# VHH binders against Riboflavin biosynthesis protein PYRD, chloroplastic (PYRD): the designs that were tried, part 2

Target 1, 366 residues: Riboflavin biosynthesis protein PYRD, chloroplastic (PYRD), of Zea mays (Maize) (b6trh4)
Amino acid sequence: PRLAAGALSGRCQAQAAGDLDDAHYMRRCVELARKAAGHTSPNPMVGCVIVRDGRVVGEGFHPKAGQPHAEVFALRDAGNLAENATAYVSLEPCNHYGRTPPCTEALINAKVKEVVVGMTDPNPIVASKGIEKLQGAGISVRVGVEEALCRKLNEAYIHRMLTGKAFATLRATLSMNGIITNQIGKGADQSGGYYSQLMKEYDGVIISSDLAKMSALPLSREAGTNQPLCIIIAQGESSRLHIPSLSQEHASRAIVLADSPVTVEPAGVEVAVFRQIDLESILQLLAQRGLCSVLVDFREAGESFASLLNDFQEDKLVQKVVVEVLPFWLASDGLSNLAFGGSQSFPLKNLELRDVNGSVLLEGYV

## First folded at step 4 (VHH; framework vhh_podentamig1)

Design a7 (from p3 with G104H)
Fold by ESMFold2-Fast, scan of step 4:
Structure a7 (fold): chain B 366 residues (1-366), chain A 122 residues (1-122)
Amino acid sequence: as target 1 above (366 residues)
Amino acid sequence: EVQLVESGGGLVQPGRSLTLSCAASGFIFSSNYYGWYRQAPGKQRELVAAISSGDTLYADSVKGRFTISRDNAKNSIYLQMNSLRPEDTALYYCATGSYYDESHYYHPFDYWGQGTQVTVSS
């Protein structure tokens, strides 16, 4: 029928335009949230945008643990313009009553007409409860706009919430012929380089004691960085461990996890001693200390360090792999390959590759 | 210091009931949420049931058979397990997570008890 065809076409065009606007504003929420990268753990990164008449009238993001939520900043920014507006938020608004009312109540009290949510809360007890509260108050709610992007933004927060363990990414460098190298590619640790960016984004970096003895501790050269905690694995060390690149004033930048008593120089570095060191216990300890994400940096790594990674796929201890391939062919002199991770071969998911200043960077999920 | 102490595990016949309890200390009990996890041989630890100040959650495998409850006066959490099956055999853990004000988000279950063994067999 002609009337049904004309009306349907107009409605489909209007819906498509609305869906494109939703994606645009949700991507802006993610951009806002990323401004807090490295500062929010153990909290998630969240952005919020208030839109009225096709214009952004308020913006906010959660800047760090202890500060207000993104919705609160966005509502303050919008003021009276929040009334009858649409609120976009990358993560489901909280519905918990604490010292102050939850973000659901803030949105209800501001009289927003609609809330667009990127992803539901990963905590299974409270998932969809905030959405239900908003709907019960007469607010229209739509869920799942740019959901994959929103989940990727908070993959470490989600993993910690569901498992009680820190999200672990294995980083390694190989030559063109598959030989492990202790080098990082040209410019990688300079501002704008991939390694510098990882150091800004990750809460901690796990390194070998040999790397700590020989090289400067990992750090980011990005502006505004909250530097990662350096977790130094000391297996089979002598009773004294000297970290020459670390000053006493910066002793809090590192912690040493040892399998025997050890005195660390400089003084002031925390030492935790285990009967044996295993990756699962490390990841649980780091999560309890408020770290959502750690990079396992495979440099100057011996057999004992490699043994931490033996069954990482089967034990679900590593979620992501970042492998840099350098444009060199190396002569083998007792060097090994990355022949650990599981008792059988497994595929990597969502593989991405980039040219990083002449090297190839491969990223994939376990 | 924070402490969770489980009790009530044991050997039971299929079709029978068992109640697990968990005594909590070191927190303001009413400000925390609680869960029961289990780990069967060869499997990852899975959430069985959880309870907050107003909500409960159950795994599909136990929904309608298990009931989680809390007694704020006794600082205790319970798991009432009815119609037990051999596949319910596992080590059961009590876990807790803290609520925070709106400047903080919910944190995961990061404090765990020692576990209590439940074995369902004839």
Scores: ipSAE 0.021, ipTM 0.475, lowest interface PAE 6.3, mean pLDDT 84

Design a8 (from p3 with G104D)
Fold by ESMFold2-Fast, scan of step 4:
Structure a8 (fold): chain B 366 residues (1-366), chain A 122 residues (1-122)
Amino acid sequence: as target 1 above (366 residues)
Amino acid sequence: EVQLVESGGGLVQPGRSLTLSCAASGFIFSSNYYGWYRQAPGKQRELVAAISSGDTLYADSVKGRFTISRDNAKNSIYLQMNSLRPEDTALYYCATGSYYDESDYYHPFDYWGQGTQVTVSS
């Protein structure tokens, strides 16, 4: 006998209602994963929650490269209660055999009944292989719960995986009348400020050599921060570059990318020389060094630094913009503006705004 | 230093076949996964085929026509392209990535060749 149309519709509605409970546990996975923000690159941020009889019996997250995956910590936390339970995981469990067995085998050996996955692995050669392995062992798998949230959590990891380049966010501060400024908003670089939080989240920050000569290097004031690598772009520099705010002890906090040989003070700062400096090559180099995300911190700078960003929309080199608008009107002749990015106008997607201590912070995707 | 060198591209008539080769050096070949990407003028770079230690993946546009293979003894991967169409005209790139031993997460294609041009026209 064939099913009536109403019976099929009822099943779809019942499944949609069940997704509310799934969404709750998947959001918890994302909360757990965020505890590792700034520490996991080049790996993704991943959280896992094990649920039995409507109760959380195990939780875990991936804290950094070299340590176990979220599933392993969650299974250790749950112990015997993992048997016949449901495991929620924000990213598809791995099916790779390295020094440790894959998370798929850990879940199979723990005899979980079901696995709920936020997103499939963005690597196309391994996508769905973990899911297939679990299904082949008799474990029920459902995919796509809170998928948009799980993808946003790992947007830089996904971008690096698909393109071989670091995810780039352009940061700038404008006056109310659209004039670019070297200033950032009051308290932005202090603990709790948006700039301090960005420095905790991003793997690297790209600045001009002019900024490095005149100002303290960017850093986070947030507790437990893994400080970003400071990437200094040196175009047309003389044979010597002095970074007065950097000590020799902390020389490894910075790298200089130059278009000609340069000696950096303090000693110990790595220098890479390019025949020609272009943003695409920089982003590829940073990805190869294990950086998933970089913030291009645009301050009032010379034409050479701005030229790196001239066609970022057409070249798909910048994925996100973060623009702070200060609550004042700046006197200017109109030369200091963000007149780069594309030869044609383009819309920004998913535009969000926040009040950040009296300034407006605008975030949008290219 | 990792190096990837593509060869085998050229001008070919529709319906013909080409074999692209990629020679890899500077690392343990068997510990990596490999892919072929292509980029036509004015279009984004797209994955054509990929190969790990035993699994293969193909784009829908080439499935059944293209075959990816690897030869661990020669540190090489190959893309056998059959029944070529004008739409297959592109610069073809060989790429490789490695598994992260300490964490077991898969990493992207970190190393790329310079590309080899394939032109399909009459």
Scores: ipSAE 0.025, ipTM 0.471, lowest interface PAE 5.4, mean pLDDT 83

Design a9 (from p3 with S103D G104S)
Fold by ESMFold2-Fast, scan of step 4:
Structure a9 (fold): chain B 366 residues (1-366), chain A 122 residues (1-122)
Amino acid sequence: as target 1 above (366 residues)
Amino acid sequence: EVQLVESGGGLVQPGRSLTLSCAASGFIFSSNYYGWYRQAPGKQRELVAAISSGDTLYADSVKGRFTISRDNAKNSIYLQMNSLRPEDTALYYCATGSYYDEDSYYHPFDYWGQGTQVTVSS
């Protein structure tokens, strides 16, 4: 029969069973890697599982930028049982020297028999060099197990690597009758809510200055969160901007990108002034700061803020959309919608929907 | 848009000193890190020293001999190399990124210079 792991003409059942085991262990690597969501940028999320005689003998994941890689933790966990074992890793092991030896050397020194890789390093300068080093040391290497899942895990890291820009997701809220609203669903920003979860996962959130003035800055209520950087877009502001929910002690939680000189209260908030603000420059700037992913939160957004999203598909500046549809029919003096940059139409890919406390959440790729 | 240009390499005898310079252009935050890496023929590139806004880091092989420093007004970093040894012979690269990691992933958007050759030989 045909298997999810890849069915080919001439396949035998014994090989098909082995392919299912590979997929199982690779999915486990991804589960482990996800434990570090929000903590690893600018590094990727990586998990590693070491298997000997059909039994997991070691597990590890990369927990935070600056900490050891997944392979190091998995090898420490396995100890001597790593010898003659198979190591599953969601991303190609590194083959470069930092302060510690590369993960390829760690695997070679542990005398693993085989390495199964989810995806090759997205960096074209180093891609396949880790695999080549392992093979040169007599280690069997197989690549591409659950590759789509491994790429999705690190989609923002891959995007930043290839483009030099942060991965951008547009978030917006609509009523049932298509009215753009500044609300989010009941409980969405509380613990367990979808917005709280997004704030845990994303490195930064781009908001309007109007939202910053009237609401608490976006944050996650999830345990263990590395809070996102709040990027406040100040277009057409007077010389002063007050962010009432931000204390001077926590001024590093936000930066202000302004089109004219502005004094921010509280003191200590970083301000960058541009003659003209455009989304591409913002995304490059954030990537330079080490952010792989940003959420563009479309609330309290005026015409200037909306104009940042003009032609976002054509310019390849937004990769994903997250649209919440509230279970309300709202009164309005006229029609409103999320049309930006004229009448250009495009399909969304890999559309996913779910019920979030009575609202419908739609996610799709541009 | 960010570019790095190294200078100061050359041929020196063992025990002598060299100062390498790296000039950065383009938009770089003060929080950006800078590193000096080296690569000898047939060997992999290795970190020599790194500097952030507040801290420095050195490879064990160069501790006490090399000093990394930063001049933010000139967008430049320097590597002062004292008591040079034949084993220090390599092509030296300047690199910058938004975050320093001891186990850097060699990202293509990490900005790298073209390298400057240092040869320590009698």
Scores: ipSAE 0.006, ipTM 0.278, lowest interface PAE 9.3, mean pLDDT 82

Design b1 (from p10 with Y106W)
Fold by ESMFold2-Fast, scan of step 4:
Structure b1 (fold): chain B 366 residues (1-366), chain A 122 residues (1-122)
Amino acid sequence: as target 1 above (366 residues)
Amino acid sequence: EVQLVESGGGLVQPGRSLTLSCAASGFTFSEYSYGWYRQAPGKQRELVAAINSGSTLYADSVKGRFTISRDNAKNSIYLQMNSLRPEDTALYYCATKGYRYGSGKWTPLDYWGQGTQVTVSS
């Protein structure tokens, strides 16, 4: 309990109020950063607010790779009001020269009095260097306000920086009796639905060739979406693979990863042939292409596709699971459960549950 | 070229009021933030008041006495100074600071007027 009503002295109450102000502004930074969801990879999502006398006088976020960082936009918005102000930023300001001057220099030149940082740079070699530069210029720096929220905002970026692999989330839909279904819950893929939101947030989606043959490629219905790259896994395909939806959608929206030579129709789709397709190699390839996050969408998935997910917990290839439970009782003779992931059972961490239009959505960390 | 021209300075008695004006030209006035700075003899320039589209800021020494405002139609900003004190005596500058985005990059802005003298005495 941050504030225990009636239990704090005047000094402790004033300090607790200041902590609430910090949390408020840092949460605002995260809200701003989320406006760029799906647009920033391989860069992190960052928001910044400039505060003077308890008022927000400037706001900014990093809108997409190649554009200025959140601090520069917030400083532009604040202008003269940035001088002697406090800057809140969800991620440690950069201290390297690139397309624009380092954010540390922008903050120093604007003569801000204080910088409040949500989390330090996840790269241990450069962590705290931006903070040290700001302190060396006489700027007060405080770190760790709403750190857990800031880390969650950038969990995929952090994972890619530390491992060289894309952050992977396994998505599946089950019936009430635990049978794998190829359905998405009512409204899930419409604007505002959880699946539509995932398609906006994730850089890529991995699907089976069987799903690609039968259905339109996954896409978001959210406004302003940068649609995910569709990674189609073609295992055991004959010489031709027909993906009808690509005749209506741009071929650059998909890539086919095949375990044998295959001709994709329509022409113009990138095809990469591997002697052996494994999840680790896929995640490394996607990270090299600048993707931070991928959703493994378990629909129309046979034993070959399921085999990609063998030992995912032990090999640390999947970080999160999203399981939707539909209000149906089904019979099935096919692949009927998600009995893969490791040789040992394991608990899920930070389990969250919510009602998504009559279905139950379960989210947990591996 | 960006030009900022101050006016309205003069000699005024303690306790009286004075209004400073700053006329801006050479750019889209409404897109920028503006401030009033002052410099007394032998001292560094200090921020007195600043304004952007949604907020104002005042130095503690002038809060409650000075009011900054803008008129986008006239491309002008104003500093209304009430209850003037001898220690308010200084050369007052209008400035616009910040960043302009164009041609794929951010360009820092730091434009100052020539200043207008305010003397509070007798």
Scores: ipSAE 0.011, ipTM 0.539, lowest interface PAE 9.1, mean pLDDT 84

Design b11 (from p10 with K97R)
Fold by ESMFold2-Fast, scan of step 4:
Structure b11 (fold): chain B 366 residues (1-366), chain A 122 residues (1-122)
Amino acid sequence: as target 1 above (366 residues)
Amino acid sequence: EVQLVESGGGLVQPGRSLTLSCAASGFTFSEYSYGWYRQAPGKQRELVAAINSGSTLYADSVKGRFTISRDNAKNSIYLQMNSLRPEDTALYYCATRGYRYGSGKYTPLDYWGQGTQVTVSS
């Protein structure tokens, strides 16, 4: 790569001869923001596009916590072209002194004419303060362009800010006759597969100790991935747990949450022992460690692991479900259905289906 | 030290062409965006053309007549001015603007050349 992260060219859109609408530029902000998927927590994913005379003249995204924000990279890319331009940003520009320079000041000093915001800051203490600062400086502000798309981009960040818990997605694989299987679809964990893509997107993955003992730890094969933290749930384990796929060099890739003292091989894996393990405490702990999102991967999962998910809908602990249906009819073995979740049936919202290499992937919100 | 040095100005007849050059030194040229500005007597300084990593912009008054380009290997930008008019008479400035972050604060980076005179007259 010749250009560094945040020093992006808008050449594909900048070559367009006509005026583009607000929705197009905001969708470009989201596309830019997604380049940092898996790298920004505990910060949100943000993209910014600067437009002058119907042309994209600057682009930027927030690449990693501790680095400059999207507005800064877009302004650097636009240079003098930012003056009297319109800046599109997927999330309200920050107005805080204390950690990083405020992006509102950067926009004001660049003399942009207008700022178009996808969504306001989800933190109620600071919401609209960046917008008010920009308006006070004489900058026109419009809010809510592609708001649903911008909120979906940062659903985990928003959830963590509002609840103090990590956003949790339950992943499971079923046969055509509804039997839970430890198999995932062909190619799912290879580059371009849905599971590989999920591992790139999620900050952590919660797995059973049986999966950790019998299989390679979950990882993404996508280029540039910040691999998820593997959270291993050790309930009712013997005094020793061996994770054969994990080297001592990579011991920091995993943490073991146990309900009794356990010695983990390889050495160097963090172990936290609880009198009783419950999902709410796990999600709070992960949020405190800076994780915004976790995937609960329901493979090699016995009754103890399943019990963590009891009443997840009623307790509001799982936000999303991803179910892969394999093109197989299987004999029943062990747990045969996903009957946990609540004492009452509940509908899933915004259900989406797609074909993933011969399997059906079902995604829906709790 | 950051320096921008313009050259190529002069006296030309209407309808002729000039190429202005701006040589930049003291920083990583390819990380910055550049603009050409002009100021005629009694008027405010205005943006004529600008170039960043992937885009160009032109003032309506020069669109179709002027072309801005950059050569990162030579740390230079150029303004090719065709079909010159008396109204193009001005001091032409090369400038760059960006933001640098250090010590928990951003600092605007505005660098200007000294200007080169373009006079279009018969």
Scores: ipSAE 0.000, ipTM 0.412, lowest interface PAE 10.3, mean pLDDT 83

Design b13 (from p10 with Y32W)
Fold by ESMFold2-Fast, scan of step 4:
Structure b13 (fold): chain B 366 residues (1-366), chain A 122 residues (1-122)
Amino acid sequence: as target 1 above (366 residues)
Amino acid sequence: EVQLVESGGGLVQPGRSLTLSCAASGFTFSEWSYGWYRQAPGKQRELVAAINSGSTLYADSVKGRFTISRDNAKNSIYLQMNSLRPEDTALYYCATKGYRYGSGKYTPLDYWGQGTQVTVSS
């Protein structure tokens, strides 16, 4: 391969070209990994691309917990062309036995020349052990290509691994004058809408019992969706809760967390009763059940539901907020703004905004 | 108890500089936004400059002449006023405004200092 003539030295030009190729293939790994969005928990989303002589000869991603990892699919796809090739992988290859042999062994057995890793394993106990095993077998390893993109891909997996709690995103809708609304924007819950896309991406959604009584349970309209578990918070419910949009054959799609004994219709919905419901206990319970991510959907939410969120910043219980602003100016009443989160004001980080069919969607990190 | 105390006001000639200081106590200083406001006789109180954790804001009338800054270690904010004009004559207040969130209740934050007089006169 020849480089363009220029003022940069030949060695620097060669390195710059290689770094651009690395970024290209790593972004491809992330694209592949995203195909499994919503299907992999408690495992991370991972993609792998095998390159030989500047050509992609194998691709793979981890499609679902219990199935082979991305490296195995990519190696199968590449076959003999994997020998002396470079493997790009968005997350450090595992070096422990699970349902399949370690991915490090697969890469070693295939005799790859080099492995390029997006991010190291977030578990500090096992971090770098896969890299060390590959290096010990004579394989060159480079780490940190598109690291920020790879970390963002698996932010919920990383959070669960480090804290033992599900990654929580707060979703709310406001008018232009900051009034809470129980509506979502035009087309948001239809195919291609932002809410439909969130329902595909998140493992669970936490909603009020009032929302569950009044509306269809949240779901994605996107093709191939593994629908989120609906976690219904039943505070102060009388002894019976009817969820009219849920059939008995789909009872497993919901769980009710209650502060007193309650009978749920339809039959078959799991009910967990606690003396007191708090967000931290909910997030720990969901993580123990294998969920990495949950959306806290602030609709039809009274003061008791809002109280779950009172100190979410100080307690580190919510990591991200998604606020939709509708193009309306509304009359205010009592509980009309998002006045919770901490005893003191706090900044949001990495704020992003986009137009979603006439509404503004704001996304920021706590 | 939240308390804001201004200092540094006085009489200055046009074209000169003056620095105002605001000392804050009774809470975690670095987590709050602060503003400098002024009120001239017969006029409404107006925001002059504001600062939060990552940004500053200035009124058009003072942009390019005034600079707001903070020192979290000293729990203080400052307003550096350059090229002063007679129309800058006012009582200057340090304030923090917003809402406190706790126990599901919306409590407005509206803490003001007592003010410091700035008089620009030849």
Scores: ipSAE 0.000, ipTM 0.092, lowest interface PAE 23.1, mean pLDDT 83

Design b15 (from p10 with Y34M A50S)
Fold by ESMFold2-Fast, scan of step 4:
Structure b15 (fold): chain B 366 residues (1-366), chain A 122 residues (1-122)
Amino acid sequence: as target 1 above (366 residues)
Amino acid sequence: EVQLVESGGGLVQPGRSLTLSCAASGFTFSEYSMGWYRQAPGKQRELVASINSGSTLYADSVKGRFTISRDNAKNSIYLQMNSLRPEDTALYYCATKGYRYGSGKYTPLDYWGQGTQVTVSS
């Protein structure tokens, strides 16, 4: 029953998922890691659980870059009980010196007997080196417990490591008759709303200059949020751009990417001018600034903004789409549909839907 | 105490090359994205090129002509400028702008060098 239950508890086909105990502790690592959502970029989210004789004796997660890693907090929590224990960690322990010693060294010095790893480091240059060091020190290592869950936790981190570009999600709102809506659903940007939660999770949000002129800049209402960077795309703007919702003291919260010279008010907002703005260059710029994830928010967007997305599937620039469908019928006087993304139709993968306060939220992978 | 010191600026004729250098001190250099910015009199500063540990980005106006590189052992970045044009004339700044590697989202780090003048004229 145990083996059958373990094999059937997942949503994916896997060669080996570990037993029920391994899956249980690895899911706890992911739960712990999620507490740091929005605070760790460009580092991954990581959780660690120390188990001895079937008992959790230590827990930890990586709360913020520059602070200790999950393994260090879990080992401190466990103290002497870490000796001869099993450490569960959602991502392969690091094997290089920064300001703190490598996590491999911390685990070796604590004399753990076994390490169970959710996924290997996505960087091909360093992948398996931490595992090799642990094994070389006489520590048993098992890999791949709840791997799909661990990879989903860090999908943006993985994407940035492999491509040098930020992970991009396209967000749009439609009416029941398929018309693009510049509104978002009732309560979506309030505490507990899906948009507020996205703003907590994403490192940046790309918006049109028209949205920036007429609306408050996107932000999260969730407690403990590290607010996203607002990337404002200024295509065809006059020589001046006024962002009325932004104070001079908070000018660092936004950057303006323009196709012609513009003076931004308030003063202090960074401006980068390009002869032609393209999505690939934007995503590379954001990755270089340490952002792993960005939401492309399709509101007040117009044709020029839509043109950034023309071939996003073929060019592999957008990884995920989030579409909210509002429960009403809308008349349109502008850009009316999302008929961009590729020259050919394409399927979305792992489609999920949920009710968000009377609207339907659809989420799928490109 | 963070310091960024640029060098290598000067007067050059159109079509020639120039290399700018920036020496950094007072912070953990390898953990920061670095960039070259420029400003002509009466205009806003603009990003020319940026670099981190994994990738480079260039402004459209300099793509194919300029190359940014870094040497973490020497705490330095470089800008190799080829096929210079009169419109490249500006004060060039070395900067680390944004936030320390992994320190969270948009925690301000805004350090600029004093700038080095590049003049492209016949």
Scores: ipSAE 0.000, ipTM 0.131, lowest interface PAE 22.4, mean pLDDT 82

Design b16 (from p10 with G98P)
Fold by ESMFold2-Fast, scan of step 4:
Structure b16 (fold): chain B 366 residues (1-366), chain A 122 residues (1-122)
Amino acid sequence: as target 1 above (366 residues)
Amino acid sequence: EVQLVESGGGLVQPGRSLTLSCAASGFTFSEYSYGWYRQAPGKQRELVAAINSGSTLYADSVKGRFTISRDNAKNSIYLQMNSLRPEDTALYYCATKPYRYGSGKYTPLDYWGQGTQVTVSS
């Protein structure tokens, strides 16, 4: 006799319904993880949700490097209700890596029944080791729920792990007729503005020495921000560089990368001197200092600054571009444009468009 | 030192009710979760009911018959057991799983009472 008509179809339908519930809880993990945006580097952003009998009984996220991981906070929140529960985590629980005891052991000791993982560890040497540890302890593991969303959450962390370089996003502002402007759109750097949000999310911002001399250093107006490190590129500078918006007490907020010895005012600003400044070396240095992401802010940028970006596509040094288009038509001598990045044209991927207070914001991957 | 002391067990006929109490001391009661567990002879210890600040949970075998509650002013949790059956016969334990915070980390702890015997027999 053959199987009843409803037996296999019922299982497929039940699995599809479970996948929708899984997606809901995994999206909640990502929402929780985002609360730590700008605070976690060099660690990833991670969220965890403990579910028992269709109810959320515990939630947690990783708030900053050196603090407990998302799983620990979620297990603490759930307490006794974690036993025989399902744990959702946006990233594979660590086994023998990180600043705290392995999260696999915490889940095993709490006697969870099942772990649902958004994405595996991006390091191929340790990938699946946490999953194997959980399975060895009798815990069911399922992987890949909302994987694309989980990978996007940690794109900079993943890039740093795989390349040893900081994830770089190029930011520029253009007029409607394609001319570079050194101003940003109305409200962009105020609370709720896109630039303010970028300053909250990115670990560092790379700017020209000319911008640093003329303007206040980039900062976020968002509540709870861990302000980005300002990396000032000093090419062809004279022996003195004055950064008027910094006090001596805030010298640690900036670092100067120079092609010749320079004295920075205020005193106490770190200066690193290179025979030749190149973007690859900068991104490696920043990754070694614990930065996962940097925004290259193309304002008050001369030919020397532009030369850092000449072959960014071919050299794989820039991963993303964010271009703001202002609702202006500029009169110009016609030479100021973003004609760098590669020796030939290349397409952008996953292009997104949105209105930002009357300007158009374009975001795309290289 | 964290201490959990169970009380309220005894011999009771099928269909009757008992209320178990667990008195907690040695930490801030209202910040932690609590659970009632039971162990019958020759069986593994199982979670019966649990409570934290936002939720309650029950094993399928007791759902609709047992109710867990807490009284933060008295540092106590309770298990109201209605419509008792012979298969509910077990040693009942109170447990809490607090986290100790120190130097930027949480250390998981677990604390168990010594148990109170419930026997359902005619």
Scores: ipSAE 0.299, ipTM 0.733, lowest interface PAE 3.8, mean pLDDT 86

